# VH-VL binders against SAC3 family protein C (SAC3C), part 2

Target 1, 177 residues: SAC3 family protein C (SAC3C), of Arabidopsis thaliana (Mouse-ear cress) (q67xv2r213to389)
Amino acid sequence: NMEQLAKTLTSLYNIYDANRKPDYIYENEAEFRSLYVLLHLNPSSGVMGEPLSLWFRKLTFALVKSKEICFVRNLLRLYRMGNYKNFLSRTASEATYLQYCISEHHIREMRLVAVQYINNVCYKLQPYPLLRLSQNLKMKELDVESLCHECGLETCTDPDGFTVLPVKQSTFRSPED

## First folded at step 1 (VH-VL)

Design n7 (framework fv_nisevokitug)
Fold by ESMFold2-Fast, scan of step 1:
Structure n7 (fold): chain C 177 residues (1-177), chain A 122 residues (1-122), chain B 108 residues (1-108)
Amino acid sequence: as target 1 above (177 residues)
Amino acid sequence: QVQLVQSGAEVKKPGSSVKVSCKASGGTFSSYTISWVRQAPGQGLEWMGGIIPILGIANYAQKFQGRVTITADESTSTAYMELSSLRSEDTAVYYCARDYSEYLYGDTFDYWGQGTLVTVSS
Amino acid sequence: SYELTQPPSVSVAPGQTARITCGANNIGSKSVHWYQQKAGQAPVLVVSDDSDRPSGIPERISGSNSGNTATLTISRVEAGDEADYYCQVWDSSSDHVVFGTGTKVTVL
């Protein structure tokens, strides 16, 4: 439960703050603090906590400049912009193991949004190659095919033997329903 | 389902250290807290601390801070509890236990190891 | 220094009801969990979050929590219920698990 994790992290932050020394960063503190941002990427998630703008104001200069906090600040920007392609790319290449695990639900959310966008909103009417979707979603081709099927979409094989997603299928449904 | 298997009984001299292991099988290891609880002969349960493996950081009862170290190895699904500066009062059965809820230190314990008897004597 | 006080022992006849209390200031505002420990065995969770019963635990075991007292109730007691019982809470002020003093239930 992500709400339970948020409460546990708040307890950890209180311990760090109670033992704060000027310009000192505890081992893994920047990483653990970055998890708060990941838990609150989606304001509608229901995880109770301080708004991110106020939360960032409490961080020391050293923490704000840390690699882990810089990463999640950039990720938050991409999330708010709806830039799922760069969100997924940066998460795959830059996230720590903990950051990836905590963000897994949001990674899935972004992948579902991408599939919906390609099927419903994409301006091209030609079938979408699963290999290209695999690259964009940072998933194995078989996993992408499974995801499309979970969304109520059919896949097929083109004349060249490649798996493709016919776009504009009216059967789309979110598996999160 | 979930099973916790602890290392065998140990006899230690005063002033030495003991390290007890707890290997988990079945279910998810990384997101559930593994806590250590001890019980002296004929006495009640006493919480020592716990670790959420995915966070890699332990929370300790104040009484044991400085003497106890709790660690976890996700690759082997094994948690460890090391207690140093042993005295006769540390003679007890030491249990590992997994929290009922994900991501919560010391919430509720739904699975327990079989216990490890540590005897501290000369 | 938050402490959970239990009676040291409770004696009950087969088929009757045993009630084990767990007392502390404003315990009704906390989630109370209960464990059963038989001689030579590890504890077993029998009630979680005041009144929730884990799968495999008989319906005759129930819990309640209000004010300054939480209670574990074992109805239609059987010989197999003879054990030590411990209540437990999470004390948010110290960020620690607190166990009760324990109650030995004897079935006569």
Scores: ipSAE 0.005, ipTM 0.497, lowest interface PAE 12.0, mean pLDDT 84

Design p1 (framework fv_ponezumab)
Fold by ESMFold2-Fast, scan of step 1:
Structure p1 (fold): chain C 177 residues (1-177), chain A 123 residues (1-123), chain B 112 residues (1-112)
Amino acid sequence: as target 1 above (177 residues)
Amino acid sequence: QVQLVQSGAEVKKPGASVKVSCKASGYTFTSYYIHWVRQAPGQGLEWMGRINPSGGSTKYAPRLQDRVTMTRDTSTSTVYMELSSLRSEDTAVYYCARSTEYYPDWSYGMDVWGQGTTVTVSS
Amino acid sequence: DVVMTQSPLSLPVTLGQPASISCKSSQSLVYSDGNTYLNWFQQRPGQSPRRLIYKVSNRDSGVPDRFSGSGSGTDFTLKISRVEAEDVGVYYCMQGTHWPYTFGQGTRLEIK
């Protein structure tokens, strides 16, 4: 449960703060603190907590400089901009295992954003290859095909035997609706 | 742990249809393609087609596309291959095989094979 | 269709000696993603095929180190550094780059 995880993390943060020694950094503290940002990445998530702007202000300088906190700060920026390509690329290359697991819902959300934009925006291009979509979404080609079908989009086979998405021919429908 | 188990041998008359099953176990059924490959007695391997168990999409060898149909049942983790209008030259051992297609490593290979199903077409 | 040509088709080898099998494709096997989808399979008498090598040179888990794959473009080689009795069987190359996917004719490896 995400709500229970958020409460557990808050308790852990209090333990870090109560036992802090000058210039001391606890093992995995930056990673565990970064999970708070990921849990609150979408303001509509339903996970109760302090607004991120106020939460960041409470971090020590050492925590602000950590690779884990820098990563999630960047991820928040990309998420707010709807930059699915860089969001998915950076989670695949830079996230720790725990960060990736907590981010699963947002990764799926960014993948749905990508599929919708590729299908709906006026690209004056030929049908979009699923192999290219697989690369951009950081997922297996067979899973991309399933995702397209879940979104109400039809795929077909081109003359060379590759699966393609004939853009703008089907109406996108979010499976989360 | 990971295995593909196929249905038993079949003897058919020319013009009949045959449906061979391949049951997967020990892995997530919808995460791998299933290919069908056949081998005539004393001959080499011939790729027939593949199915995506998740979405149900298929790609068939052009030579066979008018006669072959591949389907799956996700509730039983089973793939089916039906070949219609059978001829004597369809006499072969039919294999199912699992394909590894995984970002970032799209191998387009067959890493786990079924035991094979002998189909004999005779008058 | 892409034609896969193997040589030799019959390979008698003395135990403990090296063996090599050539596989040539009628077209480049480099896919649009930059990978080359060339596989090698072994079929022992009465058994299902078993994949030994994928993407030219990557050995499957459980495959002995004496098996190695190499090559690029249209020319590929499977090598066995020291042939053992259990290596008897037919070896097939297979391309997964171009549809429909195609196999070589097979090379029968026999002990002299």
Scores: ipSAE 0.006, ipTM 0.533, lowest interface PAE 10.1, mean pLDDT 84

Design p10 (from p1 with heavy chain S99V T100Y E101D Y103L P104S D105W W106G S107D G109Y; framework fv_ponezumab)
Fold by ESMFold2-Fast, scan of step 1:
Parts: structure tokens; C-alpha cells; sequence
Structure p10 (fold): chain C 177 residues (1-177), chain A 123 residues (1-123), chain B 112 residues (1-112)
């Protein structure tokens, strides 16, 4: 689980730190270090650790410039801002297998944020096509339909036969507590 | 191996109902729509409707909506298509199909069709 | 309903030669999201249909690159660069933009 993974990663980090060489990155080090950020994206997660701002400051220049660390640093910013579209797009295109697996809970959170935002947009005058939502959430259309229903929202069929989400439904209810 | 296996041929009298089954295997049953398409002897293809196996939501062709019902059983990964008030023009091969609308990121999927169920309506 | 018209209905071709099938829709197939939901299906004798092409020009997994789709709006074409014996069958265009979904009448490809 996550707690066991966090302990294993801490042990691995200690080995990296004990054998530190200037401007040297060990095999997979950037990826494994990036997992720390993903485990601590939500400060309420219950995984004990150092605050991310202090953690980033301890990284070597080579690690800071690595694609894995740059990726999770950008992801953290997007997550904090509730920028679901870019968060979901970047995880789909840039995450390693391990990064994606650890991010699953946050991916679900961002998808729920998206559904709530779309439903609650006061100036949206037309129903939102599920095909467009599918593209933005990086989900299959039927999974998007199921997610909308989980949130207490009704879906309808437009004149062209596509499934659409009527916006501003008062029945919206987040399935997460 | 992704597979859709349909029930066997049926012979029905006009006015009767027929229920065709389509059993899915080799993939997550609730992750893909199942469509039904029929083909009269020597004729082209006609779309009948689709079902979302996750929530059970359906959408039917307007011409058939008062006679067709699609259901699913998630415990057996099976979709059913029932057509009532049968007429001679309902004589056809009925196909179930798993068809995707989009690529799932870098994943490429072929559509998958059942082998077909022949339904003959005769007096 | 959107009417899909294919031509020719019968297409005799010599092995190794190219083949071309036209499909015309009575209305534009461009959806509000900017995509065109035009599919091509193949049905070999005695077999279930299989999709070859989706969204005008995208090949399904496992479909040989000798098959290509093109077109826009209301005019679409399926091309086979060099016909092989296994290509014998009926080809259908199908629109998924407007309800109800509709198929063309089919084009029978035969080896002469």
C-alpha cells in the first residue's frame, strides 16, 4: 500500500543520499524521488513527511532539471490551482507507469472537480457534450456518463443523438467525502 | 482474448417476442458500450440501439423504441436484446458489437462483434 | 434521417489493382466538437462486419495500411491501394454524427 511504499522510498532515498556524487543521478533516482511529491500532493493524505517546499530545496541541480521532477513540480502547481484539464492531459501524456499508478486518487479528484465546475458554471447556456468531456477528462464516454450519474447528474440526448450533460442541475452531489 | 458470444438461432411466430443474449469476456464488461445491429437476408446493416453496461442506460433507434428493450447482467457479463410484436420484416441476423468511439490514450482497440443470431419470423 | 449513398454498388477489380468506393451523406457529418464521425465497415462472406476506418481516416488496430479513408463534410472515399483476394466482401460507410445512425447500402467488391 501507500504507507509501505513511502517507507520503501525513504530507505531508497537514504541510500542515494549516502552515496551522493556531484552532478550524478543514479538509475531511476529522479523517478523514485518524484513519487515523494505524488504521495504528498494532498497535505491531508495522512502520509507523514517533510513539507514539499523544503523537500524541493534539498534536491541537487541535476535532479531539479530532470524530466521526472519537472513533471511532478508542474503537476503540483496544477493540482493546487484546480486546473483539471492540464493536470489530466499531462498525466496521460508524461507520467511514467509508477507515477500514474500513484496519481490515481488525484486523477479521480481532478475529474470530480471538472464535473462540478462544468455543472456550476453560471454563464454556460448549452448542455455540455459528453464527447467533449471525455476528451478533457481522458476517459471513455461511457465512464464519463457513469461519473456524472455518480454525482447525481442527469444526462440527455441532443437532436444529433449525442449524449449531453444539462448544466446547472441542483442535484449535484460529490461521491467523495 | 476479447470475445462476444451470442445465443442460438430462434424461430418465432408473428406477434411473439424474442430475447437474444450476448456474453462478453476478455475485457472489463462495464467499460464499453454494447451496440445491436441487424441485417435482413441479402440487405444492408441497420443500427437498433446501444446499452451502457455500467449504469444500464439505453438509447434505441426511433423506429424500434416502442418494441425493443436492452438490459444487462453484470454478474454474468451478459447483454440482452428483446424485440416484441415480431413481424416478418424482423427476420434478420442480429449482431451485438463492442465499438469504441475514441482511443484510450496510446491504446488501440479493434471493434469486436458477436457471431450473429438468426431470428426467423414465420407463420 | 441522414441518407448515406454509396457508389458503385458493385465493384469488380483485378487482383493487385487499386479500388475506390465513394460515400455521400445528405447532411454534413461534422459534429459540434469539430470531429467527423464517418466509419467504414467490411463484411466478408458469411462473417460478422468489422470496422476498418473511424473518424474518416483513422485505421482500426490490425487493419492493413493498404486501406485508407479520406473526405470531408458530405463526401468520403475508401481506397484500397492494391486489392488482395481476402478483400472480397461488402463495404459499408456509416455515419455516427446524427441520430439515428445510418449505413450506406453497401458496395460488393468482387475479383474479376
Amino acid sequence: as target 1 above (177 residues)
Amino acid sequence: QVQLVQSGAEVKKPGASVKVSCKASGYTFTSYYIHWVRQAPGQGLEWMGRINPSGGSTKYAPRLQDRVTMTRDTSTSTVYMELSSLRSEDTAVYYCARVYDYLSWGDYYMDVWGQGTTVTVSS
Amino acid sequence: DVVMTQSPLSLPVTLGQPASISCKSSQSLVYSDGNTYLNWFQQRPGQSPRRLIYKVSNRDSGVPDRFSGSGSGTDFTLKISRVEAEDVGVYYCMQGTHWPYTFGQGTRLEIK
Scores: ipSAE 0.005, ipTM 0.527, lowest interface PAE 11.2, mean pLDDT 83

Design p11 (framework fv_ponezumab)
Fold by ESMFold2-Fast, scan of step 1:
Structure p11 (fold): chain C 177 residues (1-177), chain A 122 residues (1-122), chain B 112 residues (1-112)
Amino acid sequence: as target 1 above (177 residues)
Amino acid sequence: QVQLVQSGAEVKKPGASVKVSCKASGYTFTSYYIHWVRQAPGQGLEWMGYINPSGGSTSYAPRLQDRVTMTRDTSTSTVYMELSSLRSEDTAVYYCARDFYGEYDYYGMDVWGQGTTVTVSS
Amino acid sequence: DVVMTQSPLSLPVTLGQPASISCKSSQSLVYSDGNTYLNWFQQRPGQSPRRLIYKVSNRDSGVPDRFSGSGSGTDFTLKISRVEAEDVGVYYCMQGTHWPYTFGQGTRLEIK
C-alpha cells in the first residue's frame, strides 16, 4: 500500500530531522527522501501528503544537490510536461531499485501516454514500427505488442515483415478505465 | 561468455533449400533480436532480416521476402534461417548477429556468429 | 532504399599514420527520437565482422581508443589516429534508421 509506505517514510524523515547535523546526509537519506516525490508525482493519486513545492523548500542544501533528489526533480518536470520519452529513458538509466519500484505505476502511465500519442497525434497516417516504439518505451517488442492490444489497438505485419501499429486506424482505450 | 555458434558448411543444388542454425549462449536469449547478414565471395555485406526470439516476429529484406523464413526454438536458444529456391547468386557466407533492444544504448549487431558457407552449384 | 556510399574504396596507409574513411547516406539518418543510427564494422580477412562504433561516435567495449567516429545527418567519418598492423581489413558503415537496413560497399585498409 502506497499510503502506508508514505506514512512509514514520514516517520523516517522525522528521525532524520530530529538528529540533523549541519552539512550531514545520513546513509540512504537522499534516496528515501526522493521516494516522497515519486509517491506524490500525480496530485490526483490517493496518497495524501504535503504539496511538493512546500516539501522541497524544507530540504537542506546538501539534499537538494544530491543525485537522488536531482533525479526526481527532473522526473517531476518531465512527468508534468508529458515528456514520456525522456521520463522513460531517465528512469531506465538513473533510477535506483527502490525508485524504480515506486515508479512502476508512473512508468506504465507514461507508456500509455506514449501509445495514445503515437496512435492519435502523429501528423502522417503511416504505420509505426513496434521496434521503434519498443526503444522509446524501454520494453521488449512483444510486451509493447501486448500493451497495444490492451489499449484496443490492432497491430499487423507490414509488407516487409515488420510488426507495426497502423496509427489512427483504431481507437485508443485506456486499460485502466 | 556471450557467443553465437552457427551450423556447418552446406553445398546445395539450384532450386533446393538450405536451413542454417545459430545457437546463442551466455545471455538472455529473448532480450536480443537476431539478424541475418550474408556476404557473397569478394562482395560486401547484405542485410537479410531479423527475428525477435521473444515473440517469434520477423522482418525480411524485400528482395528475399518470398524465399526466406526465420524461426526460433527457445528451449535450445537457437535461431534458424531457411532460404528456398536457391540460385548460384545465393552462394555466400551467412552470419547471424544479435541486437539488444532493452536499453538506451543497445542496437547495431554487437556479437556475430562465425559464419556458415553456403555454396550453390549445379 | 537508403544508399550508403563509402570513400575511398581502397585505402593504403603507412604504419603509424592516421587513416580516415568517409560514409555518406542518400537520406538523413536522424530518426524521430533524435538518435542517429550509424554503425561502423571491421572485418579482418577470414573473420566475422566486428562492431567498432554505434550511434555515430560510441566506441564498443574492447575497441581501442585510436578508433573514433563522427558526423551528422548524411556525412560520417571513421578515423584511426595511428594505424597498426592488425587494423588491416575491410571497414563497413551501416544505417539502422531506415528500413531496410543497408551497408556501405566497404573500404579496404592496407599497409603500404
Scores: ipSAE 0.000, ipTM 0.451, lowest interface PAE 18.8, mean pLDDT 83

Design p12 (framework fv_ponezumab)
Fold by ESMFold2-Fast, scan of step 1:
Structure p12 (fold): chain C 177 residues (1-177), chain A 126 residues (1-126), chain B 112 residues (1-112)
Amino acid sequence: as target 1 above (177 residues)
Amino acid sequence: QVQLVQSGAEVKKPGASVKVSCKASGYTFTDYYIHWVRQAPGQGLEWMGIINPSGGSTSYAPRLQDRVTMTRDTSTSTVYMELSSLRSEDTAVYYCARDTYEYFWGSDTYYGMDVWGQGTTVTVSS
Amino acid sequence: DVVMTQSPLSLPVTLGQPASISCKSSQSLVYSDGNTYLNWFQQRPGQSPRRLIYEVSNRDSGVPDRFSGSGSGTDFTLKISRVEAEDVGVYYCMQGTHWPYTFGQGTRLEIK
């Protein structure tokens, strides 16, 4: 449904551009324009469009300074860095409802990156408590356990009754493969 | 080599309009924003607005919004600033200035007026 | 609008001595991207302004190293380590963080 959304947004942008007024920003325009960045965060998304560097260049100065555009510009940097922790934290606290909905695929992608990293590379604290993982991934503990199992990872219960991921014991398998 | 060259001095009556030009050379015209800043005699600098020459989009200082219009002509690499309903308080030197804005992830965003025109004196008198 | 307050407004200085100009903003100038868009300009008599410093402490090309900028949040300073005769003019701070952009009222540097 992302293709239909992209088509609808393109039509809306054309209307904004055709009725452009100096110093005027239509209600929700900054939010709707920010959705373009979210749809094009991953070049492999399959949504056809202008490269983000050229797209940003065409924005009005007022739009560049808007809260919604600044938010997605920050998310783009975090996404490219693979900074899953800050990406997930900022979407949970700063995203509008529409921004969050469109970001869902990227949120899932970042959660998978986090699970793989913790299982394969985390060298400090083992085993990893699911309660801590749920906090970092912004998910319910039961949903985190389900996600771990989808990735081919086994969970167990420690002597204190907490559910934990015994890191480096199971081979991570992407459910998106 | 990089230059902004402005039109000559203007003398206007109250209620008239004035249109000042700023011709860019030595760089890609559509890659930089252009600001307009004015300075009344013996006074400080006042920001008036900004134009993006690529798309033609503009933003103006709230106190001037109803009287100022900025446009551009990409074929001549020229930006224009028109101020209407002139008052004696509009007597000033008007400057255009170039702004740097980097869009891609590997570069920093700079908001700064690095190259300025020579100024255009506009005198409003009865 | 963000108010930019400079002090002193008049600064008589002896050749070869240091000079210091203060700039205070009514709001923090840290932008949402973490950068602080505070600039310093010099205007010599009869000339257009020239940018000396951008983003608090970065010198433009061709600006002598005797000029330095510092500060954070709402309090900023421009320093000239050894004033030369050619430094006579008016100095302005400018914020580019908040819309609309605003300038300080200016500091006139004079040789005494």
Scores: ipSAE 0.000, ipTM 0.467, lowest interface PAE 16.1, mean pLDDT 82

Design p2 (framework fv_ponezumab)
Fold by ESMFold2-Fast, scan of step 1:
Structure p2 (fold): chain C 177 residues (1-177), chain A 121 residues (1-121), chain B 112 residues (1-112)
Amino acid sequence: as target 1 above (177 residues)
Amino acid sequence: QVQLVQSGAEVKKPGASVKVSCKASGYTFTSYYIHWVRQAPGQGLEWMGYINPSGGSTSYAPRLQDRVTMTRDTSTSTVYMELSSLRSEDTAVYYCARDYEWGSYYGMDVWGQGTTVTVSS
Amino acid sequence: DVVMTQSPLSLPVTLGQPASISCKSSQSLVYSDGNTYLNWFQQRPGQSPRRLIYKVSNRDSGVPDRFSGSGSGTDFTLKISRVEAEDVGVYYCMQGTHWPYTFGQGTRLEIK
């Protein structure tokens, strides 16, 4: 439950703040504080909280420079830009286990953005290879095929026997609608 | 060897529909997209849309989207283009042209001979 | 839609002389993959169009080397180094970078 997690994290943050010491960072504090950003990446989400711009300004300098906070600041920028390739790549390589678990719904959102972009916006008429899509979305090829089918898209095989996604299909629809 | 052979000329009344065929031979039908391009008398070329014979997916030019339908029959290696609610300005030669599905460019390398469609009262 | 503008619209040429056709696009034709999908077609009287050039400068199989394409971004040129009688016809540029795909209005090449 993400709402309950947000409540628990807020309680933990209050404990950190009440016991603040200059230059001291509690064990896992940077990681736990970074989860706030991940829970609030989408302003349309059901999780209520302080705007991220105001939340960031409350962090100590040591926290701002931490690996965990730097990661989520970059992820927020990529999310707002719709840069699905770098969002998915950096999450796969840099996220802690807990950060990955919390960002899972945003990962799915970015994957849906990618499929929509490739089908609707990308001008190329060439079918998109599922192997390439698998690499870019950080998914197994069969899972990518399932995602395409969930979006109302058909897949087929090329002359070499590889699975591909024909683009510009009029049947596209978001499974989240 | 590689050929696209289209159906014969059609004369239609305003408001009717026309269905033009394009039969492929000499290559793997499902490996190439088929585009439709038309040319009014004395005018330039206008792209209408395409169909991918492999999956049946289509894309139509916005101004024609409500009136054009493209289909294919893989058993006969034939693509069809149907244009409904015909008007006099639809009088044109209609061409089909193939484009390599796996290529990195869009050039329509082989064209059909064209089908003349005349819309008159 | 991307507008493709050709000039001249009419090109009278003496046999054996060079000919040049310009094609301008309203937007850059460079795709994010680094390729430019600008094609040139020839349509001889009473015939279907024939592709001459793809991706700005690549000659199609069977196209004589006297035909060459060049350009970048929004400005493209088709050149015929020495015009022959069989070159009579209309030449079209076509962009495949932006959907929907669009053609230039055509340039009619005639022997004078």
Scores: ipSAE 0.000, ipTM 0.457, lowest interface PAE 18.1, mean pLDDT 84

Design p3 (from p1 with heavy chain R50Y K59S S99E T100G E101Y Y102F Y103D P104S D105Y W106E S107Y; framework fv_ponezumab)
Fold by ESMFold2-Fast, scan of step 1:
Structure p3 (fold): chain C 177 residues (1-177), chain A 123 residues (1-123), chain B 112 residues (1-112)
Amino acid sequence: as target 1 above (177 residues)
Amino acid sequence: QVQLVQSGAEVKKPGASVKVSCKASGYTFTSYYIHWVRQAPGQGLEWMGYINPSGGSTSYAPRLQDRVTMTRDTSTSTVYMELSSLRSEDTAVYYCAREGYFDSYEYYGMDVWGQGTTVTVSS
Amino acid sequence: DVVMTQSPLSLPVTLGQPASISCKSSQSLVYSDGNTYLNWFQQRPGQSPRRLIYKVSNRDSGVPDRFSGSGSGTDFTLKISRVEAEDVGVYYCMQGTHWPYTFGQGTRLEIK
């Protein structure tokens, strides 16, 4: 439940703030504070909170410079711009375990955006290799195939034995969550 | 010899459906997309869509999406194009054409075409 | 959808003279792989279309050297160096870069 997690994190933030020491960062504080950004990445998520612009202004200089906060700040920019490739690349290489767990829905959302783009908007009619899609979506090939099937898309094997996604399939449907 | 052979001419009334076949021979059926392109009398070429015979996946032109269905039978190396709710404006010669879809092939675009199937829609 | 515009629409040519057909696309036809999927087709009266040129400038097997394609981005040209009687027909450009595939409106080549 993301609403209950948000309440728990708010309580934790209050404890940090009540016991604040100059230039001191509690163990895991930067990571736990970064989760707030991830919970509020999509304004339509239904998780209540203050606007991220105001929330960032409350952070100490030390927190702003932390790797955890820098990561989610960049992720927010990529999300807002619809840059799925860099969003997925950064989450795969830089997210902590907790950041990844909280980001699961956003990662899935970006992967669905990518599949839709490849099928509907991308250029040439040549089939898209699942291996390449696996690399771009940061998923195992088997899982990419399952995602494509969930989106109403068929996969096939090319003459060289590789699994490929035929593009421009009119059967594309975004799965409901 | 690579060949696409289409079914014979059809005459239909408005509101009916027509199903045109395209039989492939002389190549690996599942290695090429099959496109459908139509041409009204005295007019230009209009792309209708394609089917991948390997998986049966299809892509249809937006204008025709609600009325066109493409299918295939791999056992007979045949592709079918069905157009429903026929109007007089659907009177045309309907062509199938193959397209290779791998970079290793020099078959970009529609290199081999069927002979065409005349469909006349009249009252 | 990508709009393909051909000019001229009617092209009367004297036998042995050169002919040139222009094709312009509403957006670039360069695909992400660096290739440009612009094709030229010939349709003789009563016959199926026949592909002459693929990927801008590559002639199909059996297509006479008289035919050549050129261009880049959004502007393409099909040239016939010496028109023969058998060249009469309608010529179409077609883009395969963007979905959906689109054809030019056609250029009718006839002997004067």
Scores: ipSAE 0.000, ipTM 0.454, lowest interface PAE 19.5, mean pLDDT 83

Design p4 (framework fv_ponezumab)
Fold by ESMFold2-Fast, scan of step 1:
Structure p4 (fold): chain C 177 residues (1-177), chain A 118 residues (1-118), chain B 112 residues (1-112)
Amino acid sequence: as target 1 above (177 residues)
Amino acid sequence: QVQLVQSGAEVKKPGASVKVSCKASGYTFTDYYIHWVRQAPGQGLEWMGIINPSGGSTSYAPRLQDRVTMTRDTSTSTVYMELSSLRSEDTAVYYCARDSWEYGMDVWGQGTTVTVSS
Amino acid sequence: DVVMTQSPLSLPVTLGQPASISCKSSQSLVYSDGNTYLNWFQQRPGQSPRRLIYEVSNRDSGVPDRFSGSGSGTDFTLKISRVEAEDVGVYYCMQGTHWPYTFGQGTRLEIK
C-alpha cells in the first residue's frame, strides 16, 4: 500500500538526514527520495505529507542535481501544467522501475486529462484518430478505445477505415468520479 | 537489435498477385504499428497502409484499397502485404516500417523489389 | 489528400557549406492536440529511408546536430549547417497529421 510505503520512506529519509555528510549521496538515496515527489504529485491523494515546495527546499544541492530528482521535478512541472504528452513520454523513457510503479495512478490520471482535453478544449472540430491518441498515451489502440468508452465517449470508424473519436461530445464524464 | 527483415525480390506478370513478408525482431512485435511504403524507380515515397499487429486491424491508402491486403502472424512476428491485379505501375521497392510511440517510422526494412513485366 | 511540396528538387552544394530544404503543406499540420507531426527522412543511394527529424525539430538518436528542423503551420525547413560527403542522398518531408500520410516529392542533395 502507498500509505505504508510513504511511512517507510520517511523513516529511511530520517536515517539519511541523521548521517548526512557534505556533498555525499548514499546509494539509491536520490531514487528513494524521488519516490516522495511521485507519491505527492496530486495534493488530493490519500497520502499525507509535507508540501512539495517545502520538501524540495530541504534537499542538498547534490540531490537537487541528481538524475532521479531532476526527472521528478520535471514530471511535477508537467503534471501541474496538464502537459500529458510530455509527462507520459518522459515517464516511459526515463523512469526507473520503482518510479514507474509509483507513477501508475498519475499515468492513468494524465491519460484521462488527455481524453478530456481532446474532447472538450481542442481547437479543431474534426474527429481525433485513435491511432494518434494511442501513440500519445502510450497505450494499445483497443485500450484507448476502452478508456474513451469509460469516459462516456463513443468512437466510430471513419470513411477511410480508421477508428476515430468525435470531439465535443457532451457525454464526457470522469470514470474516477 | 531492433530489425525488420523483408522477403526477396519478385518478378511478376501483369494481372498476378505478390505477397511480401516483413519479419520483426528485437522488440515486442504487438506493441508497434507497421506501415507499408513503396517507391517506384527514380520516384518518391508512397504510403500504402498500416497494420496493428496486436488486433490485426488495417487501414489502406484509398487508391490501393481494392487491391491491397495486410495481415500478420504473431507466432512468427511477421507482417505480410499482398497486392493483387498487378500493373507495370506497381514496379517498385516495397518497404515495411515500424511506427513507434516515440519515433514514428523509426525502423525500416531493407526493401523488396517487385518488378511487373510481360 | 494533403499535398507536400518540397523545394528545391535538386540541391547542388559545396562541401562544408550550409544547405536548406523547404517543405510546404496544402493544409496546416497542427493537430487537435497542439502537436505538429512533420518528419524528415534521408535516403542514401541504394539504402532504405532513415528518419532524421520528428515533430518538426526533434532529432532522432544518432543524428548529428548539424541537422536541424524548424517551421510551423504549413511552412517547414530542414537545414544542414555544414554539408559533409555522407549527406549525399534524397531528403523527404512527411506529414502524419492528416490521413492518409503523405510525403513530399524529395530533394536530391549533391556535392558540386
Scores: ipSAE 0.000, ipTM 0.476, lowest interface PAE 15.4, mean pLDDT 84

